# VHH binders against (2R)-3-sulfolactate dehydrogenase (NADP(+)) (comC): the designs that were tried, part 18

Target 1, 333 residues: (2R)-3-sulfolactate dehydrogenase (NADP(+)) (comC), of Chromohalobacter israelensis (q1qwn5)
Amino acid sequence: MSRMISLREAETLAVAALEAVGVPRWEAEVTARALIDAERDGLASHGLSRLPFYLAQARSGKVVADAQARVEVAGSVIRVDARHGLAFPAIARGVERAIPLARELGLVAVAIGGSHHFGVAGAPVERLAREGLVAMAFSNAPSAMAPWGGKRPLYGTNPIAFATPRRGTDPLVIDLSLSKVARGKVMLAKKAGEPIPEGWALDIEGRPTTDPDAAIAGSMVPAGDAKGASLALMVELLTAGLTGSHFGFQASSFFEPEGEAPSVGHLMLAFDPAHFSDGYLEHIEALFQAMLEQEGVRLPGTRRHALRRERGESLELPEAVVDELRAYAVSRV
Below, E stands for the ipSAE of ESMFold2; O stands for the ipSAE of OpenDDE; V2 stands for 0.75 times the mean of E and O plus 0.25 times the DockQ between their complexes.

## First folded at step 8 (VHH)

Design e1 (from a02 with Y33D Y58S A109S Y112V; framework vhh_8ghr_2; at its last look DockQ between E and O 0.16; V2 from the best seeds 0.00; counts 0 for: pae E 2.7 > 2, placed apart)
Fold by ESMFold2, look of step 8:
Structure e1 (fold): chain B 333 residues (1-333), chain A 123 residues (1-123)
Amino acid sequence: as target 1 above (333 residues)
Amino acid sequence: EVQLVESGGGLVQPGGSLRLSCAASGFTISDYDSIGWVRRAPGKGEELVARIYPSSGSTSYADSVKGRFTISADISKNTAYLQMNSLRVEDTAVYYCARYYMFWSGEYSFDVWGQGTLVTVSS
């Protein structure tokens, strides 16, 4: 039921589909590569399965297909207004400006507002790390989690990502959402007619539940319980708060073509370690060595990088996904 | 048939200049692909010295060549160029033009290579 498709064919088809709904070539290329890279890393939920939703929203005008993200530099802050376009071009514009500015100033922030789905948060920080910068990234999203002690979802699952360069090898990459488990696992349990484990979700009254239907109507439990809820609030304020964008409870769905733009926010921080101390790359290897001397310890990001090598220049996708991708690519508008 | 053909290598004195060309056939250089120059010196590994993103026009360079090398593309001729100025003995290498994909993560992979052109900087 699976089919191999080259990365280049997948990209060609995705770009054609995006261009057909009015996304300009460069923005389409950036978006396609973000989705394909997620597939390459084994993160199918953030991959090509998202494309139909982006296409539908571009057609409806919920996503402004040809939004030209506006970049304004204010000292060490790079302000990016995504102008209700797709997030990936706005992220790319922010990263492009951040790299030389961080090297000059030592530390910069990229604040992105009026935006859409952030994708895999680990990817842009890895990109910055491959340019020699230490980086963090944050994004909010439509609500999925309640304040601790509450029952109404107000926060998204709100990722926190981090990356650092390493001498002579791939960057270390941390990419965490703040829900205890992915919402997709609840949806899979529902489809299978199976209960979910206790501790994953709350029902509409804020009580623990093993019923996937009740969980879908309710909320996801934060990773680390009350501490995770506090981190999710912090991410809301660092992203939507600082950028004047929609908080999770104000943000529209990333999946529906109707309604107003989601208008979520993102924040990235980039540090040039040479401005902070001499010998950073050598110094951090002492910590990694100590970690790896313990059997069973792996550095964050290792599995994704191993999958990239195993998969090489092609993707194994469900046959239906490949057929769907080809169908979208021939769509006129 | 997808091909890249390099030209312009040769012998030059330190401080001199050379201009390498990379002619593409079987694909359009301005499409989804990026073009880079990779060099390999005897007994050394490969070094990506310069790359260009033809669709956006963006370029990047290895620290070892910044300020001395300039990559460019002429879309109408389907050709990329590497202008090498202020050449040093350490720049002696076989220079390969390569087509590559830059992943969203900033990692890259090469899928089409030229045959290489020798640049010798001596005396």
Scores: ipSAE 0.373, ipTM 0.734, lowest interface PAE 2.7, mean pLDDT 90
Fold by OpenDDE, look of step 8:
Structure e1 (fold): chain B 333 residues (1-333), chain A 123 residues (1-123)
Amino acid sequence: as target 1 above (333 residues)
Amino acid sequence: EVQLVESGGGLVQPGGSLRLSCAASGFTISDYDSIGWVRRAPGKGEELVARIYPSSGSTSYADSVKGRFTISADISKNTAYLQMNSLRVEDTAVYYCARYYMFWSGEYSFDVWGQGTLVTVSS
């Protein structure tokens, strides 16, 4: 069953739940808003349904509820230690520093270590794009994919995101998982008692499987097969590698309440187009126009932007999620 | 401890001028996105009147104060200012400085607030 709820009510409830488990007000607001924005954009898999897991992990100590991200700037590198807290506050702090520094230097990197679930990878780069910057984002995650030719999962889905400002309209936003399909689709098939299509997943022996249970126990097939696996490796090294965080196979689950902190890594790059050439916006618009002249072509991010506007000031949430958030809010643990 | 402290408020006649100060401590203003001045008038809602990006010097103003108010920042003093000229009775409010935070959606909030300073414009 689903329930309609206003954005304001959703935010209030989410913030209250987070505060109840010891998350400071600002961190709670940043987190709540990030999840709500995911809902608004039609990305429910990254929305408020994630919050109960965060809350449970905060209660167990797997997430440090009162963690405050530490930021250090050296040259063009912004280092952020999330201190095993939630990812969103750390990301926010990094982005805040990146904006002025990118404008000054032309190109900067935000490296976030000891972090948690990255959420919607396209979100922070969109934020940067709205400030006139071109941006990329990378994150590793608990293991879901095996190296090419292997059978044991080592990498997460390791998303790559990209955004650029556009003249007079919303930024272009690319958000890619490096798995051929989302793991969530396998979960849906399992729930429905249906097989999955061939080519989606491998079993624990590295063999192709159409059995959802075998798929879940095994690994997801990389997008573009060997190429995707290589990209996932690149992301692994750029994030967990550079930050000294846990690789996918070392990271605990984002969904399990108990255990060690996942302690994953993120990397964001921010480019100031003004430092590279004159007339950037006009130049790229020529490409977009050429693209849009072709029937059926949409620019990345268009659907998400449209959904955000269409949904207005209300959300449809699973009743169970709302109830669970309320329970946390009242418990004051 | 991160904090903002406002000063400079007071009683002024219509057409007069005031300069408000916002001193930051516990953080460097140039390391963050922006500082804003927000006012709360009796019986009215909250209004962001001015915003500055300290690192770039870029500024924005509400239409209600545009051309009359000027926001600035002195990085060396870790302080933001609001020069208010040609003050009107309707400018009467408690003025707060706040550290600016923008959500992914482009909406904004503030994570650090000063205690506020009262500005009264009256004949």
Scores: ipSAE 0.188, ipTM 0.593, lowest interface PAE 2.2, mean pLDDT 92
ESMFold2 (binder alone), look of step 8: mean pLDDT 79; pTM 0.789

Design e2 (from a02 with Y33D Y58S S60Y; framework vhh_8ghr_2; at its last look DockQ between E and O 0.01; V2 from the best seeds 0.00; counts 0 for: pae E 17.4 > 2, grease 25.1 > 24.2, placed apart)
Fold by OpenDDE, look of step 8:
Structure e2 (fold): chain B 333 residues (1-333), chain A 123 residues (1-123)
Amino acid sequence: as target 1 above (333 residues)
Amino acid sequence: EVQLVESGGGLVQPGGSLRLSCAASGFTISDYDSIGWVRRAPGKGEELVARIYPSSGSTYYADSVKGRFTISADISKNTAYLQMNSLRVEDTAVYYCARYYMFWSGEYAFDYWGQGTLVTVSS
């Protein structure tokens, strides 16, 4: 069963649950808002349904509940240590420093190490775009994909996100997983007892499979085959590599309550277009206009923005999720 | 109860200066994402003039006021300010203080407004 809940109520509940397991108020609020925004955008897989896993990991110590991210700035590099806490506070701190620094220098990098689940990759770049910056974001994750020609998963789905401001309207937002399909779709097929289409996944031997169970035990096919695998490797190196964090094959699961910290890495780049050329917004609108002249063309992020507006001030959540959050909030563990 | 109270508006000549104050009660400004000043000029729509994130000190200014206006916040007084220098006739408006709720995506919503203070710039 689903339950309707207001955004405020959802935030209150989520924050209370997080505080109950020892997350400080600011970190709790930032985390709650990130998950709620995922819900608003119709990305339930990255929404409040994730919070019970975070909470369980906080209880076990897998996530350091009271971690406060440390920020160091050297030149154009903002280094953030998430200290095995939640990712969202670290991201928030990085973004906050990036905005003024990008305006000053023209281009900056936020490198986040020792982190956790990145959430919706498009969200932090959208925020930067709303501040007038062009932005990219990268994250590695626990292993899900094998290198091309291989059979053992080494990389996560390693998303790439991009955003740019637009004149008088919402930013363009690109959010890409480097797997051909989302792992969640395989999980849905498994739940339904249905096969998956060919080309989605490989089994443990590296052979194509239509069996959801074999797919889950194996690896996801990269988007664009060898090209996607190469991009995933690039992301792995830009995130875990640069930050000294765990590679995908070293990172524990975001969903298991116990174990070592995942300790993954993130990278964000922020560009101030004013440092590159004059009339940036006008210039890019010419491209967008040319795109939109084609009847079937939509700009990336349009659907997300529309869904956000459609949902307004309320969310529809699984009752089970709401109940679990309430249970945490009351237990003061 | 959350309340925002503006003060400091009035009549000033072109080139003059005013300082607006926004006293917040019922909440701590440092606990929230941002405080902003919005103005409504006669016959014109609403314009965000400036905003500040008290926790980080980050500021935003409309192009129309850049270099002339400065937004600040005193956490100890739970008050935000707008220093307006080199005022122009086109700056004439009712100025409102507003609390901003910022979403993770960077979108923001106004959840509380003051009563507004009138600023008139006239020779």
Scores: ipSAE 0.391, ipTM 0.777, lowest interface PAE 0.7, mean pLDDT 92
Fold by ESMFold2, look of step 8:
Formats: structure tokens, C-alpha cells, sequence
Structure e2 (fold): chain B 333 residues (1-333), chain A 123 residues (1-123)
């Protein structure tokens, strides 16, 4: 069963739940908005279903509930230490510094270390694009993929995201994980008692498998096979490497309340196109026109933006999620 | 309870200046909940004049007011301001402040409106 809830009610409940475990008001508001925005885009795996895990980790101290991210600007690099808190406040602090600095310098990096789950990588690049900046984002995560030719997971699924402004319409947004398929699809197949297609995952010995239990114990196949594995390594180095954070094989689970902080890394790049050339916004429309003239072509991001328009000011959530949200907001005050 | 209270309107000659204030309560001004100014001239539609996200420093100004108007916010007073310089007769309007709600993706919407304050520019 599903239930409709207003965006405002969902935000109020999520903020109350986060405050109850010691997250300060502003950080709770930012985190709630990130989760709700994922729901608006039809990305339920990154939405409010994550909240119980964040709450449990804040209670246990795996997430430092009242961490206040520290920001240091070094030329064109904005260094953000998330201090083992939630990622969303650290992302917000980095983005707010990046916008004026990118307009001044033309190109800046936001390097976030000691962090947690990045959420929907497409969202912060879209935010930058709505400020007129071209943007990329990268994050590592707890290991899910092996080096090509290996069997031990070392890399996360390691998203790469990109956005560009477009004149008079929504930004173009690309948001990719580097696994062939989302881990959530394997979990759904397991719950349904169904096999997974061959080519999605490897067992613990590095062999292709259609068994969801073997896949969970093993690794996910990279998108583009060896080339995807190389991209996942590049993301590890650009994120955990540059920030001195945990690589995927060193990062603890985002889901379990026990253990040391995950301490993952993120990198965002922001480009002010006016520093590079005149007429960027007009120029790129030629490419998009050529793409859209072809039958069956959609610009990346179109589905998520269409869902926002359809949903408006309300969310349709599983009843269990709404019940949990209300329970968390009341208990532990 | 969210409230927005505008003040500072009045009669001024062309070339003069006025400063509008918008005092907010029920929320704290931030990049995610900030203030914009909209004006409505007699017999004309609404025009977004300016908005600010104070932490990022992001601003917007309508082309008709760029270089003449400056939006700012004083977080300690939870108040936004619109400094209007080099006023022209065509700036005559009722000026409204409104709260900008910003989604995580950077989309925004006004979700609360003030009652408005009249600015009259005439000789």
C-alpha cells in the first residue's frame, strides 16, 4: 500500500527525527531536503528509506550527529572536512563557497573528505547548473566492484555526475553509477526469490552468477567491463585519494550502525562557462537539437524532471515508510 | 508561523533612493529559505525584481534594475533589504517580499508572500 504525504509534512517529520538524535536544525533541514528531493525524482533508494540508517548511525556515534563541516579555501580548491558527519551539510557548505568562487576564477574544485553517503550525485551538480555553472561530481563508496581480472571488491559503485545549464529550460543532468546495474535490483530479485540476469554480478570466486545470494556475497560487474573498472579506479583516486579518505575497501557500511565511520571522499568541479567562451548556452543547443531529431533519443535528466512536474507538492510513499517516519519523529525526543 | 513584514516604501523624486526592508519570522534566512522581491505596477503584471541566497552569495536582478538596485540580507536581524538607487517613474509599484523555498536540486519556488509596500516615484 502507498500513501500520499505533502512535501512539507515529510520535511517536518524528517527534521524532527534527525534533531531527536542530535543533528542540529540546519543540518537536519539540509539532510531532509536531500532525501525528499530524491523521492521527488523517483529515486526511492536514495530517499526517505535511508533515514532509519542515518538515525541509527547517529545514535551509535558512527555518524557524528553534530559534526560541523570545516571549510578551507586554498586558491581554486575548496577543502571541506565533513568530520564524520552526514554528507549533505558538507556538500551544502562546499557548494555555497563554490558558486561565487567559480564565477570569480572560472574553475574551482570542492574536495570533501571524512564523509558519508553522497546521495544522488546528480542533485548537487544540478544545483550548480541552476546557478549557471557547468559541474561534475564524483564520490566513492564502500566496496562493491573488483579490479578487472580480480574477485575481491575494492571500489564502490562510484558515481560520476555532470550537469550543464540550458537557456530557458531545465539543466541537462547525467548521473551514472559505474556498476552495470544498481545493487538494489539484486536485492529486489533476492526478496522476490527470482534469479538475476547473467552479466550483472560475480560470485565470491569471481565467476558470473545468476544467484542473488551469490551476487551479494561477491561483486557487481562494472558498466563497460574493463573500461568501467578503470573509471571506478579513477573515481577512487579523485575522491578518497585526493582527500585522504577511505578507499572503498576501507570504508564501512552506510547501513550498519556498528564500526568506524565510513570516511569516504567526494569531488565536485564547477566551471563558469563565461570564462571559457562567449555564447556557450546558445552553442550547446545545436548538439541537443541534433540529438533530439533522432527517433528515440531523450536528453539525460528528462525523466526525473518530468516526475517532478507530475508529483508537484506531494509524495507517494510506501505506507511502511510513512509509518516509520512518523514513529521516528515522535520517539527518542 | 511564517510572517514577512515589508516596510520602507513612500514617495520619492526621480533620481532618488529608497531602502525597503523585509523582516522575517518563523524561519531563519538561509540559502534554502531566502527572500525575493516582486513588484506590481498599476495595470501591469508581476516582475521578479531581485532575490538572494545569502550563504552562496547568489543573486538575481531583473534587467530593468541591474546596477541600480542591490539586494542584501542581515542574518542577525533575520531581515532582507532592497536598496533602490537612481529611481525612475517606471519603478512606481507595490513591492512584495516573499520567501524562496529552494529544493536540494536548486529549483526554487515562492511559498510565502508579504502584504506589499507602495513605492511612488514622481516629481
Amino acid sequence: as target 1 above (333 residues)
Amino acid sequence: EVQLVESGGGLVQPGGSLRLSCAASGFTISDYDSIGWVRRAPGKGEELVARIYPSSGSTYYADSVKGRFTISADISKNTAYLQMNSLRVEDTAVYYCARYYMFWSGEYAFDYWGQGTLVTVSS
Scores: ipSAE 0.568, ipTM 0.839, lowest interface PAE 2.0, mean pLDDT 91
ESMFold2 (binder alone), look of step 8: mean pLDDT 78; pTM 0.783
ESMFold2, look of step 10: ipSAE 0.000; ipTM 0.113
ESMFold2 (binder alone), look of step 10: mean pLDDT 78; pTM 0.783
OpenDDE, look of step 10: ipSAE 0.027; ipTM 0.416

Design e3 (from b15 with D102M; framework vhh_8ghr_2; at its last look DockQ between E and O 0.69; V2 from the best seeds 0.00; counts 0 for: pae E 3.3 > 2, grease 24.8 > 24.2)
Fold by ESMFold2, look of step 8:
Structure e3 (fold): chain B 333 residues (1-333), chain A 123 residues (1-123)
Amino acid sequence: as target 1 above (333 residues)
Amino acid sequence: EVQLVESGGGLVQPGGSLRLSCAASGFTFSSYDYIGWVRRAPGKGEELVARISPSGGSTSYADSVKGRFTISADISKNTAYLQMNSLRVEDTAVYYCARYYMFWSGEYAFDYWGQGTLVTVSS
């Protein structure tokens, strides 16, 4: 059973819940907005269902509730130490510094270390693109994929995201996980009692499997096979490597309250196209026009933007999620 | 209930000044809440003239008013102001105070509008 709730009510409740476990107001606001935006985009796995895990980890101290990310600028590099807090405030601090600096210098990097789950990677790059910047983002995560030819997971699914502004319309947004399929698709096949196609996953011994139970116990195959494995390694080095954070095989779970902080890394790049050439926005439309002339071609990100307009100012959430949200927002009387 | 109430409009000669106020109620400003002044002249579309993030302190202006208009806010009074100097005939419009917020993705939406206050610049 589902219920409709306004965006503002959902935000108010999520902020109250986060404050109740010691997250300061501003950090709670940015975190709530990130989760609610994921719901608006139809990405429920990155939405409000994650809130209970963040709350539990703040209570246990795995997440430092009041970390207040530290920002240091060194030339064109913005270093953000998330200090084992939530990732979203650290991302926001990095982005707000990156916008004016990229306009000044033409190209900047935001390197975030000691961090947590990055959320929807497409969102911060879209934010930068709405400020007129071309952007990329990378994050590592706890192990889910093995090196090509191996069987032991060492890399996360390690998203790569990209966005560019477009003249007179929404940005183009690419947001990719590097696993061939989402783990959730394997879970759906399991629930349906159906096999998965060969090539999606490996069992615990590294053998290809069509059995969804074996896949869940094993590892996910990289998108593009060996090439995707190489990209996942590149993301590990660009994120955890450059920031001195935990590689995927060293990072603790984003879901469990026990253990040390995950301490993962993120990297964002922001480019001011005016520093590179004249007429970038007009020039790239030639490519998009050529793509769209082909019947059936759609630009990346278009469906998410359409969903936002269809959903307006409200969310449809499972009743249990709404009840949980209300329960967490109420402190002991 | 969120409410935005404008005041301070009126008739003024070219070169004159007016100060518009936008009294807000039913919410507290956050770092991502913005107050904007949007004007609508007959036969023209809407123009975002100035905006401020009251708790964040940032401001921006349309090119048409830069150097002549100043937006400010008083958090203790939950009020935003638009100081309009060196007024021109083309500034004649109904001025609306609007609240909007920016989503995590950087998309924004105006979610509340005042009723508007008329500014007429004529001799």
Scores: ipSAE 0.338, ipTM 0.742, lowest interface PAE 3.3, mean pLDDT 89
Fold by OpenDDE, look of step 8:
Structure e3 (fold): chain B 333 residues (1-333), chain A 123 residues (1-123)
Amino acid sequence: as target 1 above (333 residues)
Amino acid sequence: EVQLVESGGGLVQPGGSLRLSCAASGFTFSSYDYIGWVRRAPGKGEELVARISPSGGSTSYADSVKGRFTISADISKNTAYLQMNSLRVEDTAVYYCARYYMFWSGEYAFDYWGQGTLVTVSS
């Protein structure tokens, strides 16, 4: 069963639940808003359904509930230590510092270490784009993909996100997982008792499989095969490598309540187009117009933006999720 | 009950100055994301003129008012201000104080508005 809930009510509930497990008010609000935005954009898999896992991990100590991210700036590098807390507050702090610094220097990097689930990769770059910056974001995650030719998962799905401002309209937002398909689709097939299409996954021996159970126990196929695997490796090195965080094969699950902190890494790049050339917005608009002249072509992010508007001020959430959040809110654990 | 009350509007000559005030009640500035000034000119749509984050002190301005207008907030008084210098005829509008919050994506939404104060710039 699903339940309709207003954005404000959802935020209030989420914040209360987070505070109940020891998350400070600001960190709780930032986290709640990130998850709610995922819901608004139709990305329920990254929405409030994730919060119960965060809460459970906070209770166990896997997530440091009261962690406050530390920010250090040296030149064009903004280093953020998430201190094994939630990712969203660390991301927010990085973004806040990146905006003025990018305008000053032209190009900056935000490197976040000791972090947690990155959420929707397109969200922070959209934020930067709305501030007039071009941005990229990278994150590693617990292992889900094997190196090309291998059989043991070492990398996460390692998303790449990109955003740029547009004149007089919403930013263009690209958000890519480097797996051919989302693992969630395999889970759905499993639940339905149906096979998955060929080419989605490998079993534990590295062989193609159409069995959802074998797929879950094995690895996801990279998008673009060897090319995707290489990109995933690049992301692994740019995030976990640069920040000294756990690689995918070292990171604990974002969904298991117990264990060591995942301690993954993120990297964001912010470009001020004014430092690169004059007339950036006009220039890129020529490309977008050329694209849109072709029938069937949509700019990346268009669907997300549309869904956000369509949903308005309300969300439809699973009743079970709402009930679980309420339970946390009242328990004051 | 959340309330925003604007004051300080009036008639001024081009090149003149005005200072608008927005007194907030029912909530504290430090607990909210942004306070903004929005103006509605005759025949024109709404324009966010200036915004401030009371907790962080960060400010942003529309290009049309940059260098001329300054937004500020006194947390102790729960009041926001808009100092308007070098006023132009095109600045004539009803100015509203608004509370708004920012989403994770960077979009924002207004949830409360004042009654507005009229600013007329005329020779």
Scores: ipSAE 0.123, ipTM 0.537, lowest interface PAE 1.7, mean pLDDT 92
ESMFold2 (binder alone), look of step 8: mean pLDDT 78; pTM 0.778

Design e4 (from b04 with D100M; framework vhh_7b18_3; at its last look DockQ between E and O 0.71; V2 from the best seeds 0.00; counts 0 for: pae E 8.3 > 2, grease 29.8 > 24.2, SAP .691 > .668)
Fold by ESMFold2, look of step 8:
Structure e4 (fold): chain B 333 residues (1-333), chain A 121 residues (1-121)
Amino acid sequence: as target 1 above (333 residues)
Amino acid sequence: QVQLVETGGGLVQPGGSLRLSCAASGFTFSDYYMGWARQVPGKGLEWVSYIYSGGSTEYQDSVKGRFTISRDNAKSTVYLQMNSLKPEDTAVYYCARYYMFWSGEYAFDYWGQGTQVTVSS
């Protein structure tokens, strides 16, 4: 069963829940808004259903609930230490510094270490694009994929995101996971008692499998096979490597309250197109026009923007999720 | 509850100066972006300037070089120094607390009651 809830009520409940486990008000608001934006865009797997896991980890101390991200600017690099807190406040602090600095210098990097789940990678790059900047974002995650030719997972599914402003309309937003299929599809097949297609996953011995239980115990196949494995390695190095954070095989789960902090890394790049050439916004529309002249072509990001407009100021959530929000909000200590 | 109280408005000749102040309460001021918006007669609200929690500033093109935003986190106060005022700056000026959504939408989630600035000769 589903229930309608306003954006304001959802935010109020999520903020109260986060405050109850010791997350300060601003950090709670930033985190809640990130989860709600994911819901608005039809990305429920990164939405409010994640909140119980963040709360449990804040209670256990795996997430430092009151961490205050530290920001240090070194030339064109904005270094952010999330200090084993939630990622969203650290991302927000990095983005706020990046916007004016990119306009001044032409391009900047935001390097975030000691962090947690990045959320929807398309979200921060879209934010930067609405400020007129071209942006990329990368994050590593706990291991899910093996090196090409191997069987032991070492890399996360390691998203790559990109956004560019467009004149007079919504930005183009690309948001990619590097596994051939989402891990959630394997979990759905398991629930349905159905096999998965060949080519999605490997068992623990590195053999292709159609058995969802074997896939969950093994690894996911990279999108683009060997090339995708190389991209996942590149993301590990750009994120955990540059920031001195945990690689995927060193990072603890985002879902379990036990253990050491995941301590993953993120990288964002922001480019002010006016520093590169004249007329960028007009120039790129030629490419988009040529794409859209082909029947069946859509620009990336169109569907999530349409859903956002359709939903307006409310969300349709499973009744269980709304009940959990309300329960966590009243569990103050 | 969040409160924002503006002071410093008034009547001034073209070329003159005013300093607006906004006293904030009910939240941890140092964590939030603060800014000024204005309601120009016959038009909607328009953004004037804002200041990040870390101190970086942004200005609307029409006020760059003439207006300076600043903040005093210890006093929970944001200021707008308005120099070289023009008749087109006549408006009700609002102090605002705001946050830009991850998706890039602006959110001005709390407003003051406004202070009138009138520039006439």
Scores: ipSAE 0.012, ipTM 0.549, lowest interface PAE 8.3, mean pLDDT 89
Fold by OpenDDE, look of step 8:
Structure e4 (fold): chain B 333 residues (1-333), chain A 121 residues (1-121)
Amino acid sequence: as target 1 above (333 residues)
Amino acid sequence: QVQLVETGGGLVQPGGSLRLSCAASGFTFSDYYMGWARQVPGKGLEWVSYIYSGGSTEYQDSVKGRFTISRDNAKSTVYLQMNSLKPEDTAVYYCARYYMFWSGEYAFDYWGQGTQVTVSS
């Protein structure tokens, strides 16, 4: 069963639940907002349904509930230590520092180490874009993908996100998983007791499989096959590599309540177009117009923006999620 | 409970100056964007300026070069220095905590009782 809930009520509930497990108010609010925005964009898999896992991990100590992200700036590099807390506060701190620094220097990097689930990769870059910056974001994750030619997963689906401001409208936002399909779709198939299409996943022996259970135990096929695998490797090195965080095969699950901190890495790049050329917005608009002249073409991010507006001030959430959050909020553990 | 209390409003002549202050309480001040909005009678609330937790500032075009927002995190206070005031600046000015969505959208989630600013010869 699903329940309709206002954004405000959802935020209140989420924040209360997070505070109950020891998350400070600001960190709780930032986290709640990130998850709520995912819901607004129709990305429920990255929304409030994730929060019970975060809460459980906070209770077990897998997530440091009261972690305060540390920010250090050296030149064009903003180093953020998430201190095994939630990712969203660390991301927020990094983005905040990146905005003025990018405007000053033209190009900056935010490197976040010792972090957790990155959420919707497109969200931080959208934020930067709304501040007039061009941005890219990278994150590694627990292992889900094998190197090309291999059979053992070593790195995650390692998303790449990109955003740019547009004149007088919402930013263009690209958000890509480097797997051919989202792992969540395999999970849905499993739940439904249905096979998955060929080409989505490999079993533990590296063989193609249509069995959801075998797929889950195995690895996801990279988008674009060898090319996707190479991109995933690049992301692994840019995130976990540069930050000294856990590689995918070293990172614990974002879903399991027990164990060591995942301690994954993120990288964001922010470009101030004013430092690169004059008339950036007008220039890129010519490209977008050329694209849109083709009848079947949509700009990336358009659907999410539309859904966000359509949903307005209300969310539809599974009743079970709401009940679980409420239970945490009341328990004050 | 979040509280915002504005002070410093009043009557000034065109070209004059005022400094508004807002004392904030009930939340970790340094972690939030703070700002000022104003409302002209019969019109909606419009943003004037806001300041990031890190000190970066934004201004409405109509007040750029004339108004300066600042904050003192130790005092949990945000300020608005208004110079070269014009009759068009006449409004009730509200201190506001800016609610920033994760996506970068923002709204006012809390604001004070407001302080009247009147610019008239």
Scores: ipSAE 0.489, ipTM 0.832, lowest interface PAE 0.6, mean pLDDT 92
ESMFold2 (binder alone), look of step 8: mean pLDDT 81; pTM 0.813

